# Miniprotein binders against o13629, part 36

Target 1, 363 residues: o13629
Amino acid sequence: MLEAVTNPKSSLATFSKQLNGLLQAKVVVCKSVNPYFNLALENYLYENSTAKHCLLLYTNSPSVIIGRNQNPWVEANVKLCRDNFVNIIRRKSGGGTVFHDFGNLNYSVLMNREEFSHTENASIMIQALRNLGVHARLNQRHDIVLAQSQRKISGSAYKISRNRCYHHGTMLLNSDLEGVREYLRSPSTGILSKGVSSTRSPVSNTKLLKAEFIKQVISCFLLHKSHSTTTKPLSKPRASSKRLYDIEPKSVITLEQNDLLGVPSILKAVNELQSWEWTFGQTPSFKQHLESTELSVSMDISVVHGRLEKVIFSTPNATLEHELSSIPWTGLCYESGFANTFLISGIHSKEAISILKWISDSI
Key: E = the ipSAE of ESMFold2; O = the ipSAE of OpenDDE; V2 = 0.75 times the mean of E and O plus 0.25 times the DockQ between their complexes.

## First folded at step 15 (miniprotein)

Design d02 (at its last read DockQ between E and O 0.86; V2 from the best seeds 0.80)
Fold by ESMFold2, fold request of step 23:
Structure d02 (fold): chain B 363 residues (1-363), chain A 119 residues (1-119)
Amino acid sequence: as target 1 above (363 residues)
Amino acid sequence: SYEETVRKLEEAIREAKESGDPEELARALLYLAFALQRMGDFDEAVRMLQDAIQTARDIGDKEMQAVALAALGLAYERLGDLQRAMDYLEQAIRVAEQTNDERLIELIKYLLEWVKKYQ
């Protein structure tokens, strides 16, 4: 895309041709590691692709991806993520929380709704794994697990509308599995959430090289979808490297970083996904109860759209209860450390200061 | 609401500038920054805190200067800039130590340790 930077007239014609080719592509491999761009691109292809089936492959920089209706403060250690440059992003599909890093591959199959099948795309992934010597099966929850250990190597979720669908998931290749545990271990207690809770399974890496797995997934996908458009089955099984030679080269597009940031609908989607209002403000309403026996206090919080709506303290000390209730809690963003500015903004009793510190240490 | 609080503090800032009252200006800037942080507007809070720090320095109010520096550190923590957060909290401690306000010193030290808790 060097010509786009230095020759606007040539860039407009080239860009239009590239965009039309993208919307007809059967496979898109995106080299960006920007999770906001990659999720925006997925939604763009979901809405606009004209291919019968489109496979999108990408990798994200370290990110906690929560489902559409989940509570990030239940699913993750938000401050730990922030301290380590780990993104927290709400995706548009349902389901549970996952961790992405440079050691996993994300796959998404986009299609018309009438073409959707719960298991068809999983079978493509399992065949790609088998071709590389990894023996895997689909379990009763439609996770892909290693056949011998039964440890999960891929989870998936769906977005289904009237006309379009996508089935997307992660494949663990060489991910930081210890990091997954720490970022997804919430320090919060006492949260009563209406949101969807994650069901955690033991995970494992396949230890496959990403480039080799990508080649196999593309090959298996193209061969499977080619046979889906004909009634003639293959007469003999083929080795995965031989099947790559059978595909149409123009049906596979590789995107470079920033190739499509100028598309207005993609830019708008990126900005929405980056917003606090989307990731945190779209959290289903919840309540939290915190209690300290040592300080003889309890705190009940209601949270709506990620902001404190009501806060009730209970303590035997009526003067302290009044002091704490006089703090303007309503409207605060719910977040680790939301009490911290009150510690330095006013004159509080020694007892109130102790309770403010307790809140900061508890949330 | 915090939105009404922001509007009132913006009006107070305008009035303090017109009357030439730098003590009220520094106070109004600091309270505006707290309101912005509590609403989640951290980038704008940083801008207000920079003005509050300068105004507090100009009038020699070291307690207010330390509080504004600490608030700036907290704003950068929320923005994900842990290095700046720690740097400004350390500056806040050094200024607070010039005041003999032992309680303020202890509170800012607590905030620094809170910011660092996963380091």
Scores: ipSAE 0.831, ipTM 0.946, lowest interface PAE 0.7, mean pLDDT 86
Fold by OpenDDE base, look of step 15:
Structure d02 (fold): chain B 363 residues (1-363), chain A 119 residues (1-119)
Amino acid sequence: as target 1 above (363 residues)
Amino acid sequence: SYEETVRKLEEAIREAKESGDPEELARALLYLAFALQRMGDFDEAVRMLQDAIQTARDIGDKEMQAVALAALGLAYERLGDLQRAMDYLEQAIRVAEQTNDERLIELIKYLLEWVKKYQ
C-alpha cells in the first residue's frame, strides 16, 4: 500500500483556502479559551479580514483585561491574579478594566471606519437579549444594562484606525461576580497614576445559556447586516420566514487554537501579549508614596515603563537611609515583592531587613 | 544599569568556566539570576539558578545552595507556579538549617510565608 505522501503543496493549498475562508467570514466563533490567542485572533482579523463586517465571538479563561493606557497595579490585585493563575492582559483598545471567565461571552464587530457605530452594534446585542426574554437598554456610557435594575451586563471598548475599526464588548451570562471583585481590587496605596481609571458599576448576569445567546447574536447580526446593503426600498417584506437554515454555511466559521498555530503573525501577537514589556512596561508613568509610622520611614517611588526610575527614602537614621539608598533600585521591575531578592542577595542591617519586608508587604 | 551588570556577569561566567573556578562560577550564575529577575526575565533566571544550585552542590557550598533555591522559589512565584515556589523555598529552608545561619533561615521562612500570603 503506497503511503500517500501528503504532498506539502496540497496541505499549504488547503491551509491557504481555510485562511481565506476565515478572512472572508461574516462570523467567527472561536472555541479556544486561551485569552492571549483570542486577543491575538481579534487583532489578526482586525488587520487582515476582507469581510465588510465580521463578528468574532469567544470566551476566555479567568483573566483581567486592562485597557491600553491603564495601570495594572491600580486596576487589579496583580499578586492575587498571579497566585490564582488569573492572566493579566493589556488589550490594544482603550476603555476600562474587565474580568473575563467561562461565564462571560466576548463579542467583537470588525468593520470599515466609516461604518463605526456604538449604537448599531449594541442594538444587535439588545435584540438578541430581547429574543431570549431579557430586557436591556444602552445607557449614556454606552454600556448595556438591564432595563429594570439598571445593572451593567455588557461593557464595551473600541479601536479605530485609518481604514478599519472594531467595537468589542462583554456579555455577562453566568460569571462569578464575587470572585471578580477580589481580582479587580488593588491593595496598592499612595499611587498617583497618569493612567486611565476604570469606572465601577453594579453588574449582573443575564443567566442565559451561552449556546442559545450565541445563536441569537449570530442571527441578529446576519439579519441586521443584510438589510444595510439594500438601499432599494424593499416593498412590504412578505413574512418569508427565511429560515435560519438558509445562512450559507461558509459565512459562519468555527475555529480552535490549533487551526491557526501555523500563522506567524498570530504567534507573534500571542508572544507580544504575554510579554512583560507589553503588559507592564506599557504602563503610564506613576508615582507612589508609602509611609510606615512604626518603622519611622517613608518611601517615594517613581515608575516609568513599569520600572523603578527613582526611589527616595526618608528616615531619622542617616546610616539606614544611606544603606537603603545604596540598593540598586533603578531599573528594577515594579511588582509585588520586588524587594524580596534584596533580602537574600546581600548582608543588611536588622532595620533595613525590616524595611525591605515592609516594602514587600505594602506593594 | 542592569543590562550592563548582565553583560559583566556573562563575561565572569565565561572566565570562570575557562579557569575552572566553580566557586566563582556559582557566584556569577547566582548574581546573573538576581539581575535577570530584577529585569523581569524569570525564565532565564530559572535556568541560571538551576546551574547555580548544581554548581554550589558540587562544591559543597550549602549557603549558596540555600540562597539559590530561595531565589528559584521567588522566580517561580513570579511565573505564577506557586507549588514550585513553595517547594523550592521549603528545600531552601532545609538546606539553610544545615548551615546554622539563623538569619538566613529566618529570611527564607519569611519568603515562604510571603508566597503563601493570599492562597
Scores: ipSAE 0.747, ipTM 0.927, lowest interface PAE 0.7, mean pLDDT 89
ESMFold2, look of step 15: ipSAE 0.823; ipTM 0.945
ESMFold2 (binder alone), look of step 15: mean pLDDT 88; pTM 0.888
ESMFold2, look of step 16: ipSAE 0.815; ipTM 0.941
ESMFold2 (binder alone), look of step 16: mean pLDDT 88; pTM 0.889
OpenDDE base, look of step 16: ipSAE 0.608; ipTM 0.868
ESMFold2, look of step 18: ipSAE 0.807; ipTM 0.940
ESMFold2 (binder alone), look of step 18: mean pLDDT 88; pTM 0.892
OpenDDE base, look of step 18: ipSAE 0.036; ipTM 0.537
ESMFold2, look of step 21: ipSAE 0.823; ipTM 0.945
ESMFold2 (binder alone), look of step 21: mean pLDDT 88; pTM 0.891
OpenDDE base, look of step 21: ipSAE 0.018; ipTM 0.401
ESMFold2, fold request of step 23: ipSAE 0.811, 0.827; ipTM 0.946, 0.947
ESMFold2 (binder alone), fold request of step 23: mean pLDDT 87, 88, 87; pTM 0.880, 0.884, 0.882
OpenDDE base, fold request of step 23: ipSAE 0.701, 0.700, 0.683; ipTM 0.926, 0.917, 0.910
ESMFold2, last read: ipSAE 0.825, 0.827, 0.820; ipTM 0.946, 0.944, 0.945
ESMFold2 (binder alone), last read: mean pLDDT 88, 88, 87; pTM 0.885, 0.883, 0.881
OpenDDE base, last read: ipSAE 0.683, 0.726, 0.021; ipTM 0.922, 0.930, 0.271

Design d03 (at its last look DockQ between E and O 0.85; V2 from the best seeds 0.71)
Fold by OpenDDE base, look of step 15:
Structure d03 (fold): chain B 363 residues (1-363), chain A 119 residues (1-119)
Amino acid sequence: as target 1 above (363 residues)
Amino acid sequence: SYEETVRKLEEAIREAKESGDPEELARALLYLAFALQRMGDYDEAVRMLQDAIQTARDIGDKEMQAVALAALGLAYERLGDLQRAMDYLEQAIRVAEQTNDERLIELIKYLLEWVKKEQ
């Protein structure tokens, strides 16, 4: 039995060839539902893809995706997301907060900066919907809406650099629209944020099968981008039904999570997207005012980089105000229950304990 | 700053190991764990709390053991492991009940009920 000495050079050459194939692909369909991996892959293709146009398609597990300059504590119920294992992820693009689940398809069109068009990429999606009997239009906010009900079925965001850009968006197929409302409803009160606020719009599902919609999107994308290269007004294109089968098999790549776990830049991007410093630490500065009439206390919080910068108590009891102000608040992560460690790490008055409990119940 | 506090506590842990003072070691580990939790480093806090619990057990300090178990419960709550959070808080209550510190028992019971409301 010849032990096939798997020459490590042959595996590296095969991997390099596969990676080059990915970077040249016109369409990438990711099968992973890991949102950190999918957003890392989107960034990786944004930075490294040599294709003139690349369409990325993916679906995430239940996840709240916040815009680059948004406050998670304003845009979502952070506690409820945590308790239900709903990921909170800060994307590198602008725009508003969106919920992703198994019933949503994400699309990303990667291109050169000079070719950036909101309307062009939306027209591809609208044509794919039309081919499946769904009548949609682009609205003034660049959302795709159902033509009849004007309900939003697709939101979009973009990133533009010096040489490259992407336009990405959602497509609601069969998403849990009730669960979305709970996760996107912050319970937090008294927050004054410098962050970008999301605009809420009535949403609907298209009720399309994911596999059929993916097939139509790929077809419409490839057809549209093939015509953009022919400057000659070719006469009436005979409806040659170029069957989807005449697409060079190398133009469409299907990926799984395991295919790219060996890429150091993807691992680094996954780790960045999972980090508290990226997700919460990149939150724009905000202030919060809290008041308890029962405890006769008010609390003013300043939060910078997701951490407490300043905490000010106001209470009629000067001794209690001094006790509360003596607690080392500065540098704490702003998160539900941040006061709980102080309940067990020191000796406090009964009144201070009641206020610490109130803080833990209010944030 | 918490970063400066961490450095000082790491030094105190080294000194306590060199002197062979397990009481100071347990205290320094516990305070380091609190600093790490406050910084959002829950994985490192879990390691320090495990060492603190063992050291507190070895010296027979039930109060410190109960506090460290409760803190470990809170660290797992932050990590999203609510089952381990409750299990360690329940262990903390059982140890605290051996101290007759009613206040400590009440505080840990509150933390357990707080974590249960997140389920």
Scores: ipSAE 0.606, ipTM 0.878, lowest interface PAE 0.9, mean pLDDT 88
Fold by ESMFold2, look of step 15:
Structure d03 (fold): chain B 363 residues (1-363), chain A 119 residues (1-119)
Amino acid sequence: as target 1 above (363 residues)
Amino acid sequence: SYEETVRKLEEAIREAKESGDPEELARALLYLAFALQRMGDYDEAVRMLQDAIQTARDIGDKEMQAVALAALGLAYERLGDLQRAMDYLEQAIRVAEQTNDERLIELIKYLLEWVKKEQ
């Protein structure tokens, strides 16, 4: 049940009408920078929108967004992200890892499955860029690149079910391009991962003003989709100075997070996306092999659902091997410093302490 | 099983509170916090460690107090609060230096440097 009590300027009847308007909107511009809310909203519209095509536009606070089947410890520097308040979020679509910040615009086009096209939305974005003086083209991987430098300014991914799909992507306007490199450079070694690997490309900013780019994307989207919904010949040419956005403002909804506080399915999705079990626990199982020649030891780790499943030590010292194997490794969260509490608990040999320090320095 | 360990320690805490046994209470709180931290329940571990520190102080056990403070610092490092992590590890060192446990002092100093290099 929708709850008007949490927003004193709304009533149940008014809120229900606003929600129905949202589900019929052709364009939704979300002002929230909360990546958990924005991804939850995308999924909500994907499941519930009645519009034939719906464009969602949003920006996230600094975030590393990993694909559904990726390994965050392979794709990113997890510790660096946390130390710098950079979110790490697993999205529901496949594909590779991307970095979002306040200089990035995200777009998502929701449609029926039979209308999916890798190139149609790219053409809309390229036209919006051209209208603002940026010359771009689609490359072989379906990335949008600057025509002269060939540097990537937009990548995309998709989610397809039996009836609906979305095609979503990034547009680099004024992003921190060092963040793309720094946060996406994993320090981990020895990982054998079953997860999807990212293909990394050199990136660039378009340096466009976000508000102006949003206006152009909306205009190009609405004009393009207006043509695709008719089988009749057009009776007049499209005027170069006239935009559909300026004519049909009721089909464009501007949304803030507080407008949807009363939607239980969005709150539930936000909580799910925020959970450790989703972002890290849904990681495909993987193994890691670590060696120290100095300490004459190797460590083989199996990780399932982001937790240590099995740990095997190999060392010439059988007493030490037994001591290390008696530590309760199974069930620990896989994360930098997972061995640190063992250093200050229990009584360990000098050799075991050296190996625990090595583990802490290696992961 | 960490789940079984947590269950046993929660029972031990209840029993120690009922019997008025502050040494067992401090021990059980500390080990519960270790188990929670190893399972990734860092916010709950922080709450247990705050109680463990106070109980260890009340009974005058400086070694346990230092270990609990160091564990609290490690929990804050996991939560991404590096300033609190360093503050509690420094406090743990000061308390540990009041003991004769030179190995503990050296290990807590190692952990402080470990946290600092991850900045």
Scores: ipSAE 0.720, ipTM 0.921, lowest interface PAE 1.0, mean pLDDT 86
ESMFold2 (binder alone), look of step 15: mean pLDDT 88; pTM 0.891

Design d04 (at its last look DockQ between E and O 0.78; V2 from the best seeds 0.71)
Fold by ESMFold2, look of step 15:
Formats: sequence, C-alpha cells, structure tokens
Structure d04 (fold): chain B 363 residues (1-363), chain A 119 residues (1-119)
Amino acid sequence: as target 1 above (363 residues)
Amino acid sequence: DYEETVRKLEEAIREAKESGDPEELARALLYLAFALQRMGDYDEAVRMLQDAIQTARDQGDKEMQAVALAALGLAYERLGDLYRAMDYLEQAIRVAEQTNDERLIELIKYLLEWVKKYQ
C-alpha cells in the first residue's frame, strides 16, 4: 500500500527519469526478496516495457508459487506454510507448483508475441550453465536437466497475450530441496479438482554461486539478443569479434523495492497478489468427499471461489444428520480448520462434536 | 447468510451500548467475530474479540472470556502468527479452568493441540 509522501518537484523529475529508464532497460536485476513485489514488477514490465526484449532476474523469500489454474489445497500444505512463514502465491501464468527460496534464481524474459519460443530462453540458460562448467540439456517437458543425472534444475512457464508475452522459470542453485517437500505435500484427501495438477520430477542444485550465474546469464542474454538484430552471419570468433561483457553496460538496471515507491499500478498489483480472493478465491471449483467408518458418517463438500457452496452429510442417525446440516456451512471460507469455531460457538451433541473434530483433523 | 448475520449483530452492538447492557455487548461482539472469522475477515475479527474479552472480563464472565480468548487464538493462527495463537489459547485454558466447565476446557485444549500440530 502507497502512503502519501512529500515529493518535491525535483524528486518527481528524478523519479520520472528513473521510471523511463526502467521501461527501456534490456536487463533488470531486482534485489527485493518480496515475492509479491517481484511478481507485480514482472507484470508491470510485461504491460509497460518498451524494450524489444527484457530480462528480469530476482530471488524470492520462501514461497510456494502455484499456477494460475491450480488448487492450493491439492498442491500444498497450507497450514504448514502459514506456520512457517512460507508464502503461498498464485501467479498469472499457467503450469504447476514450484517452490522458491533464497537459493533459487528466477528469470523472466519479456518479449513481443511474435518472438515467443519454447526453447530460445532455455538455450541461453544452458549456455550460461556451460560457461560455468555445468552440463545441461532441455528435455521433452521443456525442463532443463543435468546431462548426467537427468535431474531437473530449472522449470518454466509462460504467459502469452495478443501482443506481449513472458517466459519465466527457476534455476536451482543452492535451494533447500529436502526441506521444501513437506510444504508441497498436501494433507488433503478426497478432493476432486478440475485444476491443473503438478507433474513432479526429481530435482538437483547446480551449486553455482548466484553472482557468477547472474553475470553469465546477463552476458549470454545480451549477446544472443544482439545477434538476433542482424541478418548477416557472424564470422568465426577472432580477437576482433564480440565477446562476453562487451555489451553496453547502461542497458542493465539494478532495482530495489523502494525505487518504485509511488507507482500506483505496482502497488495495486501487490495488493491483489496478497489478497485471499486472488490466491484462494480464484481456485477452480472443486468437490471433496470425506468418510469415517469409525463415526459412520460421510461429508460431501462443493467449493466455489474458495467458499463452501454445498455440504451434505450422510449418517444412519437422522437426528444427527439434521443437527450437522443445520450448521451454517454455506459461505464459509474453505480453510484448514474451518470447523474449529463451531466447536466453541454453541451447544452440540457429543456425537456432533466428535464429527466436528474429525472434519478439523481431515481438512 | 453471514452478511445478514453481521448486520444484525452490528445493530445488536449499537443497541447494547445505548442501553448499557455489557453482557449482551460482549455476546454480540463475540458472535460478530465468529461470523467475521468464518467469512475470512480475520483482522476485523481480532478487533471485535479484543473488545469482547475486555467487556467479558469487566463483567466477571469467565466462560465468555475463555471463549473469546480461544477465538482470538484461532484468528491469529489464520493470520499466521503462531506465537500469539498459542499464547491466547493457553490464556483461554487458564481462564476456562476457573469455570469448572470440563467440556470447554477439553475443547480449548484440543484447539491448542490442533494449532500446534506441525510443531
């Protein structure tokens, strides 16, 4: 959220010049680790950059990033994430769930729709890896894998509109690969979802230093895009040929979050990405079936826009069935522990209390 | 319909303040907070629960105080503040133990263990 601050006219002129420079930059390295800001910045550049090609590089604090059409309660342990300050964020692009942390570098290449290629950015990343002694290749799923082990080190997704697109991905440098598996293991059962499911692959770290990898990616990106502006073949490299690091340095901008304080569209995007309505409320409608043989009950739930729409109980005890159905389920936010407030907000039979606990333990 | 429930409870709060009925005020604030939590409005629920706790404490209503403290703990759990969540649930247990309501004590202890399940 943007608070009003005093900006003298000289401050406004300087900010406008910095913003114009950002929108023309070929490479943006963002030092913020705030995932909401970084994804908002990506969307801002996607909508407003005037550069033919723009590379955005950033790292996020620990975050579960779900695809546009995924179900977070299928893809992640939402309560575990909340308890450990791991963000859950729905991104604007499609595809499956990934984990970001401080050992992960994110890249995003923004370009015109006509220039989109599934493989072009992977080739740039593979060259940067090769220059640092890591041998990798692109597999059939468009993941970058280590050539020897075939373990995944980079996954990607994209967003394509009529005029512009971005292709973004992860590069595993020194991520906590084992610690994150618990965050991505949903405790939920019985969910029937039409959302996109993740396809899991074995992963590995490259063990590269982030600063070294960033320099190589920038160099490879700028050289590749410089080459694409000419129709004449380059001669074989000689002393006079273009090399790494000979591209104009002013085309690379380093940003911090505070540099963009006062851009209303970025703040609006941050607020949207932080909202429950975006991450959870935009979940495709789903159903869940839960059954307890011990309690002789089943529960069928329909969820729309992240809220309970319909709840049906089945039990041989008609009085209990009526009691449970009288609870105001419709409109309740779907969330781990959503039955908990009913345990302390009324008088229920012993049997109903047992079932409410069962619901809380099951969701 | 939670939105209709909220409007009715807001009117009940205004009426309880005008009539000087602290017992009804505390009750209306607590049930408003439950409705807000169920709708996902956790920050507003916290504000209502703070008022409910103080009103119940001033009236010596230990059962209401314990329930409001437990609800506050649940609201903080959903806001991602696990330390405050556990702290308020522990306070709720201590207050509930003064009431001799064995069912309430057991339920709040269950909620504390539920909040802690990944610790």
Scores: ipSAE 0.809, ipTM 0.943, lowest interface PAE 0.7, mean pLDDT 86
Fold by OpenDDE base, look of step 15:
Structure d04 (fold): chain B 363 residues (1-363), chain A 119 residues (1-119)
Amino acid sequence: as target 1 above (363 residues)
Amino acid sequence: DYEETVRKLEEAIREAKESGDPEELARALLYLAFALQRMGDYDEAVRMLQDAIQTARDQGDKEMQAVALAALGLAYERLGDLYRAMDYLEQAIRVAEQTNDERLIELIKYLLEWVKKYQ
């Protein structure tokens, strides 16, 4: 039996053809729940897609997604996220912090800059919801809300470059709304941030099945974008039951994470999104004031690039203030328990140890 | 400046290796690991702490060994490996209990309880 030595050139040619198919796709449905991969894929399609319009659909495992210019310690319970293996990811787009889980669908519409609209892609989503009996509208903040309760079901964010843009958003289907509240509630006090603060709004689930909603979104998107190429005014929707099957089968691609492991730019983007420097180091500068009346101490922290720049103590005991100020705080990552290494790396007074423990319990 | 501190500690490690002073070597490795942890380089800190632990064991320096084990526990906590964090902190306590340093024992016990609050 001649083992057909699969010529490495044929595998590369097949991969190149598949990649070209992806870059030309009108719709990409990603099956991966890896949030780093999905956000890397979104960026990859943003940079490389040759399609006039590309709809990306994906779901993430439990993840807090912060905006490009947000402070994770203000927008989320960073500690609780870590403890529950909830990813914290900084996206490359602006806007507010969102929670993703298996009950949420993410959509991203990638297009040329000239075709950017705050309302067009939202209208597609609203039509898809309507087709499934969910009455929604766009509010003044460009959120999709339920028509009756005005509860937010979809948030959106945008990235606009010179030539390309995307509009991405969430759709709450059957998300854990209680978990959303918990992970998005920072316990941190006394933070003065230059970062963009999220506006919290009452949220609700649509209670739709993901598969049905995906089907409707794809249908509405393809129909809408096919009509935008034909200058004919939207005459009455003739119920032409043109089956979803008449859509060129090459226009909708389904992907798994393994399909793109060979793309170096995706791997690089995953690694960037996983990095502390990207997630936390890109945090806008902030200050935090902490006070313990019990210990008669106050602490002023300046944080730059997610690291301590300056720490100032104020205590009635000048010797203790000097001891605390002698600790090399500058350059420490702003993370819960950053003071813990000092408990064992030096000889401190009992009072200083109590304050170091207080710091470790307060941040 | 942590970068300057790292450079000085790397030099001290080299000098300690050249002189054959194992006590100075263990100390320099431990302090380098603390500097690296402070810089957020936990992976390199883990390597330096492993070397420090081994060096301290070879010398019979139980205090240094306990501190290095506790620091390794904290490094794994930062890396999100809470099971290794607790295991190394428990090892650090067991080693520290072989010393007469009640304060060190108390501090490492506090760190273990602090890490357990994340479970």
Scores: ipSAE 0.557, ipTM 0.852, lowest interface PAE 0.9, mean pLDDT 87
ESMFold2 (binder alone), look of step 15: mean pLDDT 82; pTM 0.803

